# Miniprotein binders against q58433, part 3

Target 1, 377 residues: q58433
Amino acid sequence: MLFMKYEGEIAIGPVHPTMLEPHRLRLFIEDEIIKEAELVIGVNYRGIELIMEGLPPEKISILSEKICGICSHIHVWCNVTVTERGCDIEVPERAEYIRAIVEELERLHSHMLLFGHAFEVLGFETMAFRAFMIREPIMQILGEITGGRAQYSCPIIGGIRPRCNIKESKIPALLERLEKFEENLKKLLERTVNDPMIMSRIKDVGVLDKKTAKKLHALGPTARGSGIHSDMRKMGQVPVYDNFEFEEIVFDDGDVFSRLAVRFYECFESVKIIRQGLKDLPNLDKRIYNPNYELKEFKPIDVYNEAQRGQVYYSYGLDENGRVRQVKIRTPTATNLACMEAILPGHHVSDAELIIASCDPCFTCTDRMIVVKENKI

## First folded at step 11 (miniprotein)

Design pe8
Fold by OpenDDE base, fold request of step 16:
Structure pe8 (fold): chain B 377 residues (1-377), chain A 93 residues (1-93)
Amino acid sequence: as target 1 above (377 residues)
Amino acid sequence: SKITIEVTIELDGRTYPFRWKVDSPLLLRYFLEELVEFLKEYGVKEVEIRVTAKSPEEAKRIAEIVKRILKEAGFTDIEVRVEGDEVEVRARK
């Protein structure tokens, strides 16, 4: 029997024009079984860090927004927070609330995008369609609040842009839209968990055990799918979240199902956060921006936030001229992809895309597997 | 060889394509049942289904299954064409 050996490659974003190459997963396949997986880290934030070096802090926000099309808000928010903390800039409470609301909306649409993609990979295109249709109202809300569908430009140093202020008169309609979203999400969840064909493809597949997840320093929903607490919002890193009651969703089984389930149930928590935030907004001071700040020299400080994919990290200082120095940016993508690399061997090649998708890499730049080399032995 | 199902729906003046590849008649039936639920859920009034079967005999069987399922979905105007191993179905509601 001629055994076919081939090498497959999956390119994984984000791909920014300023960043040289996407991440690549090389798969060595024998008899349709993955024998080896190799993650090649292509995305190096060092390029963008170098571009940011020596710029005014207001200008680096524009660059941060371009790093990722799906999670632009969290990058900008994390970025401005460095300057705000370093310069002791008071941010109005309303501005922080709106930043959190926009972030949780970004989390919602990103998770729905993942569900849609996961269903496409599984071959359940009607389920994918349902997920994308459920996602669309969130995209519309984001567009209405921020004026942009993908690039919101909501945070600025000292607060938020005036256009991003949520008017009290809009709150009832937003709450109704969230309720409808939640109902549709419940239906999608119920349909998914009650479908044995779907469940057979995601349960006990791509298991990242807790020990391996800890060893490889898994982050965010990827870590939480393996029974590891990992949420910067719960770890006191983002103070505005102390105003909200919500649960950190954790599952123990470490399979594709668990990683998807974490995100599914987290959507309900995001809705809870948004609902609480919207209800509190009328009682907060109307100020959304503090114009009365001075930039000060400070040494690099560490700032963490929780993106939809996990921990985001920004660090930089300001020099005596108000220029950014020693910029460092970290995202959870490379770390979580390394976890998928570790668990891919032994799986059927048809599960590879699903396993990789389950850590939620940036899909805007993720290509399908290509065959790089075929050896007929 | 896999059975290929191509579905085109019209919804709110837009056309949406779907594609499945299935290995068995059981899976085909499963996806068709899901499709029916989907069509009902979204109130789809027009659907086109193209199936490439493994044989002309299988194509005839598939055509009957599709026709039955679409009737259950409430479609009343159903046109079925079988040509070789290909099935084309158009339905309106």
Scores: ipSAE 0.470, ipTM 0.827, lowest interface PAE 1.1, mean pLDDT 89
Fold by ESMFold2, fold request of step 16:
Structure pe8 (fold): chain B 377 residues (1-377), chain A 93 residues (1-93)
Amino acid sequence: as target 1 above (377 residues)
Amino acid sequence: SKITIEVTIELDGRTYPFRWKVDSPLLLRYFLEELVEFLKEYGVKEVEIRVTAKSPEEAKRIAEIVKRILKEAGFTDIEVRVEGDEVEVRARK
């Protein structure tokens, strides 16, 4: 028999020259079929956790923002929430609403970016262009609210930055822009599901069955595409979301289509949340910050939130001098990469990039595949 | 060994390239029809299409398909050039 063996390596995850290393996913290929995928752990949050030890909680927010360039808001939100809950700091209702609105805008632009990448990987360049054009107005809205497009900071301990307050006079225009985004998103979804060429590439491909997803503790859309309920916003972990009518989106088949469909329908739910939040803002008290809080010693507490990729977890306490202690930070990256390790064997190498993209890793990692040829056996 | 399609469009003063490699006339038709829908949707007024066919005979056939599809998209100023296995089309509204 003629066997050709190739080895490829894909670096996935955040990159930090001194503190964090990206994860690596090695592919072992024989006759165009992936025989094995190996996750090589490179990311070490212990380094950033150690840097955070002993710092004032205000300083932690700056470091949290740098953990992930496309999900920086959720990290900052988790961080301020640890201190707020540990110190029993009341956060104004308006600030909580704006935190949620900005997070749902972050979810929208991140999901649209993933759709664009998935279409690029498939070679449907006009569909990728559509996704990126639909995304652009969301980026503009974020920039107007927060002052930044790429990395932005909205939460501070006790509230939000004054810059991030949403003026009532701007709300009608924001709602109109959101409606246009929703119309264009609906068209993109319809083009996708009604196109046999697209569907043939994403349906029944890259299946993660529910049993395996549970065993590996899959998170976010990866889990919800395999029939697992795992949305921290619905599980009482993020109280502001109790004010909004929205649904957790779950699909059962665990294929690429299912993971993309979860994200498509989550975008519609995000629009519903943002619309409700914007309409409620004029009726809320105008306070966006609680200046009357007092930091106090507290034992480590756990805070959970739902990023676009899944659960984010922060834990720490404050000592008697108001310094952060026992920092633990977990993101969905490692567990979702373990799911990719389980999915990939048995698939043709031509599906590898699509399967990887559907689990939403660092996009630069999917473009840097290195194939190492071995001697034939 | 494949048909190569390179498309350049103008939108709001910017130029955008697209490229496809297809191995069948059915896939060629699919991508060209998707392109027509795209051109209509975004109101594209200027497009350049370059096709490298598998043979001169196929190039002539593709040139006629591209011309027809661009007329369906509303282009009226269509310049077609066929040289060997290559097709170059420039279209303006």
Scores: ipSAE 0.349, ipTM 0.768, lowest interface PAE 3.4, mean pLDDT 83
Fold by ESMFold2, look of step 21:
Structure pe8 (fold): chain B 377 residues (1-377), chain A 93 residues (1-93)
Amino acid sequence: as target 1 above (377 residues)
Amino acid sequence: SKITIEVTIELDGRTYPFRWKVDSPLLLRYFLEELVEFLKEYGVKEVEIRVTAKSPEEAKRIAEIVKRILKEAGFTDIEVRVEGDEVEVRARK
């Protein structure tokens, strides 16, 4: 028998200032079935870590904002937290509340973008449109609070920028807009789970079992879709979240449906967090910034937070001259891509883009197919 | 052997394209019913639908179906052009 082996590549990840090439996921296909998937590591965060080395900590925030266009806030928040904890800088409670509110708004718009992309991949274009329309008001709220739709620049060492302070008079309108978002999200979820045409494409597809997820150290919704508790907000890593009532969302089946369902229900939890935060703000001290701090030398410390895609990790210290040293930045990208290597074999090539999208919409934004390789057996 | 359906709507001053390829009665019904619900839900006032059917006879049948669903969605100014396998429908409320 003569077998045709097809090789396709999907470029994954943003182009960084010093990055030469993105990550790639190679698919080795025969008779339209994926036989093997191979992660090819590009120049990831190492270039930006080198650029950050020796800079003042204030400049790290500017660079970290560029790492991910849809999750820039969490990177800036992690960065300022390293310096704040290393130098024992008090951050006003109001500032931490607003940091969390902005992060949960970021989680909402990112999850909605993923839903829209997943529906587009499946050809359910009216559902994709609904997801994008539901997302737009969240982007508008972010722009009103921070001045930026794609890059927010909200946290600064010791607090938040004055522009990002949420005026009490604006809170009733924000709550009303969140209520409308929640109503539309409920409708989108109901349309999805009650539609056999949609469910047949996502249920029992792309299964990542719990054992494999643990072995490969899956993170975020990828892990939580496979029965693994992994939310840094619940693990004591982000103290402000102790002020909010919310639940970690976990599903057990590890399929595309489960990973999407985790994100759907996380959106409802994000709404709960934002609502509670907004209602609490009038009762908090008005300070949003601590100007009275001194930078000091500290050895590298680890800071964790929970981005919409999973754990984000920042580590560095300051030398005696107040300069950043030993920078390490990790996101769930490489680990979740390793999970794709394990999931994809055995699936029809038409499911590849959906399975990949169920972990991160940025991974499937590239239209490039680079190589088709023929093998004779 | 597939029917191609292209839909363009105008909403809030912007135009949005949708595209489907249909090879079964179930998919045709699914997408047309979804389109009707969508047009009603978002209050769409102007839509253009272009269909490439499998035959001229099928094009005529689909044109009638599209006209009916647009009336159901509240459109009253409906222009239909059928040429061979091609259908073009433009509708305004």
Scores: ipSAE 0.401, ipTM 0.788, lowest interface PAE 2.9, mean pLDDT 82
Fold by ESMFold2, fold request of step 16:
Structure pe8 (fold): chain B 377 residues (1-377), chain A 93 residues (1-93)
Amino acid sequence: as target 1 above (377 residues)
Amino acid sequence: SKITIEVTIELDGRTYPFRWKVDSPLLLRYFLEELVEFLKEYGVKEVEIRVTAKSPEEAKRIAEIVKRILKEAGFTDIEVRVEGDEVEVRARK
């Protein structure tokens, strides 16, 4: 009896040249059913960590910005926070508010990109177009605030760059644009959940149960879609968020729908945070930078923040000469891909790309591929 | 075997392509109905639709369906060309 086996690879990563080999998921397929999935970990952050070793902390921001083109702000924010906390540098409250506002805008555009990609994978081209159209105004707002659509270097040690300050006169227009985004997001959600053709492709598909998610240490919306509370913003790790009323979004079913639903509702929470932050800015002190800080030696400290994909972790210290030492950087993508690796067996190959996409791997990565190799028995 | 539908629209001076491959009348109906709602929602004034059907007979049927749905969407200047299994429709409001 002749059985044909197929092997496919989906390449995920790298974001930066020092990550020379992307993560890969190899799929072993028989009769269009996935029999085995194998995660091949590419170049980790060791190369970037080594390059950062011995540099002054001001230079680390340039490198951290390049780790992820779609989430560069969260990396820069984590980096400056390590030095700020280690050196006991006061950051003006206005600067912390703007850092959070920019991050929540980053969360909005990243989640919208994922929705567009998911619709494209499923073949719902007009829905993908709607998602990208809803996303575009957020990209425009980010460009106006940061000077670039990719958000380069808004945080600096001790504050934010002057160009990133949000003038009070601009706030009414920003609030109006945010309200329009929220209206369009509600319509997109309603179109999605009320469309049985869409729902049949995402409900009860790619289930990651809570036990498996805990065992494999799922993070971010991947974890929160499986009933796990995992939001660093609610766990006291990012103090500025204590000023905003918002909810951690958690679903229990662990399917593709749940992971997408977490992101949909997180967008509404991000809108709430941005609105509150913008309304509060006129009442805050005008300072956006602390020019009078001093660097000092400190032993490695841990900083956590919540990127759109989940927990981001930065750790390093400064030596007696003000040089960065013992750099460690962790992001959620590899762990979340391991979760997808574990659940892919048993699914039809046509669902593979959707299931993988639902953990929101880095979309700035090149070289996505599926390699099919016929094996005869 | 699949029917290929290619759509080109213009919005705010930019051209946007959409593509579908469908293997059932249900999916064909779904995507054509979704397209009509999309064209109305975004106020599209000019659209080009190219369909590669499974047969010349199917192409003629699809051409009539596309013409009818575009009329219902408010397009008044509709040019339809059917050659073999290919359909080209250009419509303006």
Scores: ipSAE 0.389, ipTM 0.796, lowest interface PAE 3.0, mean pLDDT 83

Design pe8
Fold by OpenDDE base, fold request of step 16:
Structure pe8 (fold): chain B 377 residues (1-377), chain A 93 residues (1-93)
Amino acid sequence: as target 1 above (377 residues)
Amino acid sequence: SKITIEVTIELDGRTYPFRWKVDSPLLLRYFLEELVEFLKEYGVKEVEIRVTAKSPEEAKRIAEIVKRILKEAGFTDIEVRVEGDEVEVRARK
C-alpha cells in the first residue's frame, strides 16, 4: 500500500515571511482517499505577544499592522480599540465610520481573492480571472482613501490618520465605482450558480455539520456556512455597525458551496454598508481624531471585531507606566483550518485543496500557492 | 506546456499586471473574451497583452485572435508584434 504523504504548505505569513511560518497541512492518503489530516500551526502569535509586552500602545499598533498583509486594518482597529476602551477615549463618529468603510472594503477584496483562488482550484481559469479583475476597483477605492493598497495605517488611538479622511467631493466617484463592482459581482454570481460543473464540485463536498462546527468553535463565514450565527458586527461588539442596515448571511448545508455562498452574498452586504457610510459621512461632524486623551492604567479588556475570516480578538492592559501588559491576540484562521482538518478524512485527495480553500486560510499576497509536496512513503 | 498570458491594464491612473496560464488556445479565447468584457465594463483605455505560445505558428494565430477581439472591444490603435513564440499586443482607445 503506497502511503502518499502530501505536505501542503499554506503560506500564512505576514508581509515579512521571516517572522511567521505558514500553516502546514499534512495529508495521509491511502488509495487517493484522505485517511488523516494534520494541521501544523506555524503562526506563533505568542512571539508577537511577547514582543508587544511592555511596549507603549502606539508601538504595538505598528506591530499589529504587520501580522497580516491582507487583513492589516482589522488588526490595527482592534488594537487601538483596546486602548480607547480602557482609557475611555472618545473616538469621533466620522473616524469610526471610515474605519468600518475601510474594513468592508478589506472584506470585499479578500473575498474576491478567495473566489479567484477557488475558481483556479476548480479549473475555471476565466472565472478566476474575472474575480481578480473585479477586485481591482476595490483596491483602487482603498488606495484613494488610505493612500496605499496593503498598509493602510488608517486607525490610530483616538481616530484615524488625516490622509484617510474621505472628502465629500470624492464620494460620487466612490459610489460609482462601488455600483460597477456590485453589478459585476452580480454577474459573477449568476454565472457561478448557473454553471452545473462548478456547482457539482462545491455542493455536498467538504461538509462541516453544525454540531461539529459548534464543537470546534468555527468562526465567521466558516461558521455561518454551517448555520451558525457568528458575526461580531451583529453581536454589538463593534458599535459603529449599529448605524447600518445589513444582513448576516447564513447558510445551513455546511458544504464548500455554503462557505463560498456566505462570502458571495456578504459582499453585497458590505457594499450596502459602504454605501450607507458614504451617504452619512457628509452629515457627520468633521472631526476625525481626538487629540485630547490621557492614557490610564486599566486591566486587560477584551475587544472583538469581525474580519473577513471571522472573529478577531485583542486583549491587553495598560500599567501605571503606560506599557501594555498581558497581550493576547487570536485570529479565526487556525480555528477554521482545524474545522477543515476535521472534515478532510474520507474525502478524495482531489477535493482537499478546495475544502481547505473554502475556509479562506490567510494567504500572503505573494505566495498564493498551496505547495503540495508529494512524498512517496 | 501552458500558454502564458501577461495582461497589463491601466485603470484610473494605476497599472495592474496580471499573469495567467492556460492549457489551450480555446481557453485563451475565453480568457480574452472575459478580458474584453472587463475592459468595457470598467472603461479601460489602454491594455498590453503578452502571450508566450507553444510555437511560432500558434503565436501568429493567437496574435490574429487577440487583434480581432480588441477591435471588437472598440480599440482603434492596436500594435501587434510577433517574435518567435511570443506575442506582444498594445491597444488604446
Scores: ipSAE 0.026, ipTM 0.437, lowest interface PAE 4.9, mean pLDDT 83
Fold by OpenDDE base, fold request of step 16:
Structure pe8 (fold): chain B 377 residues (1-377), chain A 93 residues (1-93)
Amino acid sequence: as target 1 above (377 residues)
Amino acid sequence: SKITIEVTIELDGRTYPFRWKVDSPLLLRYFLEELVEFLKEYGVKEVEIRVTAKSPEEAKRIAEIVKRILKEAGFTDIEVRVEGDEVEVRARK
């Protein structure tokens, strides 16, 4: 009886475990080599979907914001967009610009958090510190714009909250902060790429080949790290992004380096988007909210957006009573974790946490590899 | 057997811990050089370093290296204690 020592469970979940069980990755290890990986999907959006069913659309946004503490904005934005499209609600251009700016700021801070975590996993704690310090100014900007560090509540049906309006007088200071951020990010990149010790730990490790990535339907930066184009912003699903010049970052090697590099270089593109958005804002109409809308019945509409982790999907309809029906929510996390599950076998156990981290599961969850030594007799 | 290096810094009134585990002299040098750069970059004024070495002889060697490195980083008040395989260093500037 080959005692596969069950040596570790990694719990990967959302910030609010009260409603959502974390995903769990079980590793079966023999002689420090992963023989098998088992992904247990804990986060069941079905529970949230059922809670949303029959509610007015304005109340769903509150629930969507609680799904993820790191990507709350994108969930709310997708949610309100369903109603806006279904009811033909005009959203002021300024509101869409601010939604995009806040999203790219959310992307920036999330990527910096990932880099910090990846450096911690690698044992490069000074580099982790650098990443976290670079992240803080972005969190401050988000706080100044939205009034909160974690729960922005920026989008509402028909636009944005008044508190989230970016005043023209603040734009110069925001641009200066972005320049400083970009400079610091460049320094961090240069340090990382030129460090052979760091590069040796992430290059050619945890390879997700393009064929496997396609087969498993990898999404976002995880897909892009394997040479697959996957960005809803470039696929015309989020029209406001047509106003911005930016590149989709793609790497071909499919390793941990490639998945991290996609996100690293994407940060520069996010800065470009924000800079363009901020420069255009003074020339846009000052309206940030359309109060003159009526809810109407509509069949479920598919809405896609690009979170920091990849494609987010929201769909629902409104019935004759203005209640949401047939709610569906999809996030890229389970799909991308399944890609990591597929590639983990054959790797040393010491690389497992890094490989998993490289698909950017929600880290606000206790990444505690609980080594459960079950001696199955 | 790994050498464990624990560093505690004070920065802007906050304390931050760092930890490295190294198995080679090359890695030890690498992380110590990185530490110096880091301390300079952030203008750290107070640092505590604890090292668990593989032997008392190695601990003594490490203590001298750490002391030298901290001097190069601009620290002037450096206290070094070696007990067995453990090194404790405190430095201020």
Scores: ipSAE 0.454, ipTM 0.820, lowest interface PAE 1.1, mean pLDDT 87
Fold by ESMFold2, fold request of step 16:
Structure pe8 (fold): chain B 377 residues (1-377), chain A 93 residues (1-93)
Amino acid sequence: as target 1 above (377 residues)
Amino acid sequence: SKITIEVTIELDGRTYPFRWKVDSPLLLRYFLEELVEFLKEYGVKEVEIRVTAKSPEEAKRIAEIVKRILKEAGFTDIEVRVEGDEVEVRARK
């Protein structure tokens, strides 16, 4: 149910139905035109960071997995990487490949979920259904590889869970299923861009210009839709990606169409990465885990990776007793929401939910506090 | 000034509702054409369509349009009821 009043509440949709706290957005509306927007970008609350302080690094993975249900793998991958780099732990190449394959599968299903949500917001329910149907095979593949649809992360310090090893005999079927996904994704894209009713709702709407995107530090597809090169996979932060041929997708117009188009086209790039990774696996050493590592004290180090929403940042150190200290976790949602907040004034209220959704916000990834400001009418 | 279209389909033993509000002939054509393509793509065997029109005359016209699009989608067992502003159509292949 949508609310249109002086203090409005706009539903985000079904992205996280089990969330502990309700989401709240505030719009000031006069004659159906947005005059002011206040999206919940509260003070930095470090609840999960505080809980992680003093724990062994193996336990941090469990907590990291719970930060975001649709991006749990990237969080676990970032966490194990901090310890691996801080302690100089060698990770087998096969494990690195499988980490990347699972992450690109995570990117695919997350983008498909956003497409479905965007179509629902616009009232194109049959297109939303198509997006969700295309998504399901990816979720099935994840469940088969990792043993879980909801908690499908595979990294452990020094490798991957043994369950997550991909047997050579399964690769031909996985490649065939990926090809079918690619065919269906192409049809969805063609239906979208060739449909004047859909395009009229997303083209030239919610423009985030490059200057504003830079000033407010847009990340991920939100930044890349506004002409900003911003992909940690291309910046040497995740070395395994050097083994794959793929392109960073960038658009310049900064509208809702551009933010969605970046995601559409990078899904094809994710398919390319997964296909290359699966084809390379038979030629790699079979080790998936390094049992011969020792934890050591290290000062906080920074680790970056590229989630489907953009840059994810983890930092912590290890004390002399092997306990995690000075935890910092940053996700792209806070800065991307600030971008949407800045551009909402001047738009008709009917575009608000679409514009906000176009940065793919993940409120469970963000520590938040609702700040209510009132003006007398 | 809106026509309400409610569609219920059965697919793989589950029911799925769709709802549209239409205020222009172009939008009406758009959703009906999309529905035909959808029903064919997914092999839908059973559908129920309820329309609340703006007048009894419009309801009769829409009933004929809905019957035609269901025939285009391959339905042969089509039951139509028109009462006042309301249209109810049930179809099976």
Scores: ipSAE 0.326, ipTM 0.756, lowest interface PAE 3.5, mean pLDDT 82
Fold by OpenDDE base, look of step 21:
Order: sequence, then C-alpha cells, then structure tokens
Structure pe8 (fold): chain B 377 residues (1-377), chain A 93 residues (1-93)
Amino acid sequence: as target 1 above (377 residues)
Amino acid sequence: SKITIEVTIELDGRTYPFRWKVDSPLLLRYFLEELVEFLKEYGVKEVEIRVTAKSPEEAKRIAEIVKRILKEAGFTDIEVRVEGDEVEVRARK
C-alpha cells in the first residue's frame, strides 16, 4: 500500500508581512482523501498590535487600513470607533451613514470576488467572469465616493474625510447602478441554483454542523451558513444600522452551498441598506466631521463590527499622553479557517480548495496560494 | 486523458481567456452549451475556441459540435481547423 503522503501546504493568507493572518493549511492525504488538516495561524496580529502600541490613534488608523486589502474600511471604522467611544466624541449622523454605505459596498465587492473565485475553483470560468463583471460597477462606485478602489481612507476620528461626502446630485446615478447590480446578481443566483452541475459540487459538501460551528466559534457568513445568528449589525454593536431595515441571512445546512447562499442573499440586503442610506442622506445634517473633540485617557474599550467575513474586534485604551495602549485586534478569518480545518478530514482532496474558499479567507492575501505539493516520498 | 477547451473572447476591446478540462463528452457538451449562453448574454462578436481531443476522430466530432453551437449562437463567419487531435475554431458575428 503506497502511502502517498501528499503533504499539500496551502498557504492561505497575506504574504505581505504587514498583513495580519498568514495561515498555512497542511493537508495529509491518503488515497486522495484528506486524513488530517493542520492550520498554522501566523502570529502577525501580535506584531501589528505591538507596532500600534504607544502610537497616536490617528496613526493606528493608517496601519489598520493596511491590514487587509479587501476589508480595509471595516478595520479603519472599527479602529476610530474605539477612540470615539472612549473619548465620548460625537460623530455626525451623516458621517455614520456614509461609513455604513461604504461598508456595504465593501461587502458587495468582497462577496462578488468570492463568488468569482469559487466558480474558478469549480471550473466554471464563464460564471466566474459573470461574477467579476458584476463586481466592477461596485468598485467604480467605491472609487467615486472615496477616491480609491482599495484603500478608501473614509473614516477618521470624529467623522469622515471631506472627499468621501456623497453629494446629493450623485444619488440618482448611484441608485441606478445599484438597481443594475441587483438585477445582474439575481440572474447570477438564478443561474447558479438552477445548474445541477454547480449544485452537485457545493450541496452537501464541506458540512459544518451547528454544534461544531458553535464549539469552534464560527463567525459571520460561516456561522450563519450553519444556522447561527451572528451579525454585529443586528446585535446593536453598530448603532447606525438601527436606521435601516434589513434581514440577517441564515441557512441551516452548513455546507458550501449554505455559506455561499448566505453571502448571495446578504448582497441584496446590502443593496437595501445602501438604498435606505442614500434616501435619508439629503435630510440629514450636513456635518460630516466633528472637529471639536479632545482626546482623553480611557481604559481599553471593546468595539465590534461586522466585516464581510464576520465579526471584527478592536480594543485599546489611551494613556495620559493620548497614546494607545493594550491594543487587541481579532478578525474572523482564524476561527472560520479552524472550522474548515475541522471539517476537511474525510473529503476528497479535490474539494479542499472549495471548502476553504467557502469561509472566504482573505483572497487578496491568498492570490498567492502556493500549493506546495511537496511529495515527501 | 482530459479534453482541454480554451476559449478566447473579445469583449469591449479586451481579450478574455477561459479554460476547461473535461473528462467526458457530457461535460464537454455542458460547457459548450454554457459558452453559447455566455456569448449571447455578453453580445460577443468574436470568439476563438481551441480544443485538444483524445483522438483525431474525436477532434472531428468536436469540431462539428462547436461549429453547430456557434451557428446557433448567431455566428456567421466560422472557420474550423482540425489538425490531429487539435481543433481550432474562429468565429465572428
């Protein structure tokens, strides 16, 4: 019995040293079946936290934006919120609305990127193309609002940057583009669910049961795909979202399909949020920034938000000199990848990449998944 | 041995490549049917298809299938070349 130990090392995560979570997934394969999976989480969080320690909060925002190429906005927003809450800084309602709009646009483009990637992994290249084409208008909207396609630099302590202010005259065009996006997304969804070849590859594959998901602390769409309510926007952690009517999308089956479906349907909810936000914007006070704040000493405060991948957590305090202390950052990727690690055993090796992709590891970081097939003979 | 399908399209002045590897005639048909729908959806005016078959006889069969499918997609100028186990098809609208 030739035990071909295919040690496939799937490097999942940012190759860039400034990125928080280089993950390595090692698969032990026997007869094309995964026997064991080992996730090695890179300790880059501690490195970034240490770099942030003792800096002014404004400088931390710059660092937080660089943590993730896909979810830069949520990191900055969560970061500034710590200082704002700790110092009792009033943030203009218009600024919070724009923060939410930009976040939901970030969610949209991130989910579309995942769909594109998932279809590529599955070998459905035309479907991948459709997903990427649907994504582009969202990237353009983000560019128009923020001046950048990846690093938006929208939130600042006390509000948003002036360039990120959405002009009322632009709202009709934005709404039209969102309508077209929603139409195209619906077509993509309908095509996907009605294709038995696609469905056979994602349904009943990579099942994360609810019990295991809870035990391993799954977050975001990974948790929601396993029937777990987990959305910081619905849990009162991000107050601006109380102004919007939207649903938390939850599926119970815990398979690859469910994790993808959560994200598909969340896109429609994100569009609803953006539409509501844009509708309300003209009626809000025109202030987008509160310049009248003072930094004060405070003990570490826990701040949560809901990234496209799930709960993001920031905590720090300010000392008497206005320097951040006791910085803690947590992203959902590590826990969600641990869930995939737990379910990979017993699956065929050909499903491994899809199963991993279904938790949406940071692909801007993973574009360099070097599957090092070391044939250790 | 897998059948390799390479599709190149021109859309909005850009060239996009697609690749499929299929193990069965059923999968080949499936991807070709999807390709037709895709070409129609995006209004593609020019497509190049390269197929590496398992045999020259299979290549000839594939060439006929591809030609038929492209005609159904509304392509009028279709060039088909079969060399050994390789099929090259160029089509324009």
Scores: ipSAE 0.503, ipTM 0.835, lowest interface PAE 1.1, mean pLDDT 87

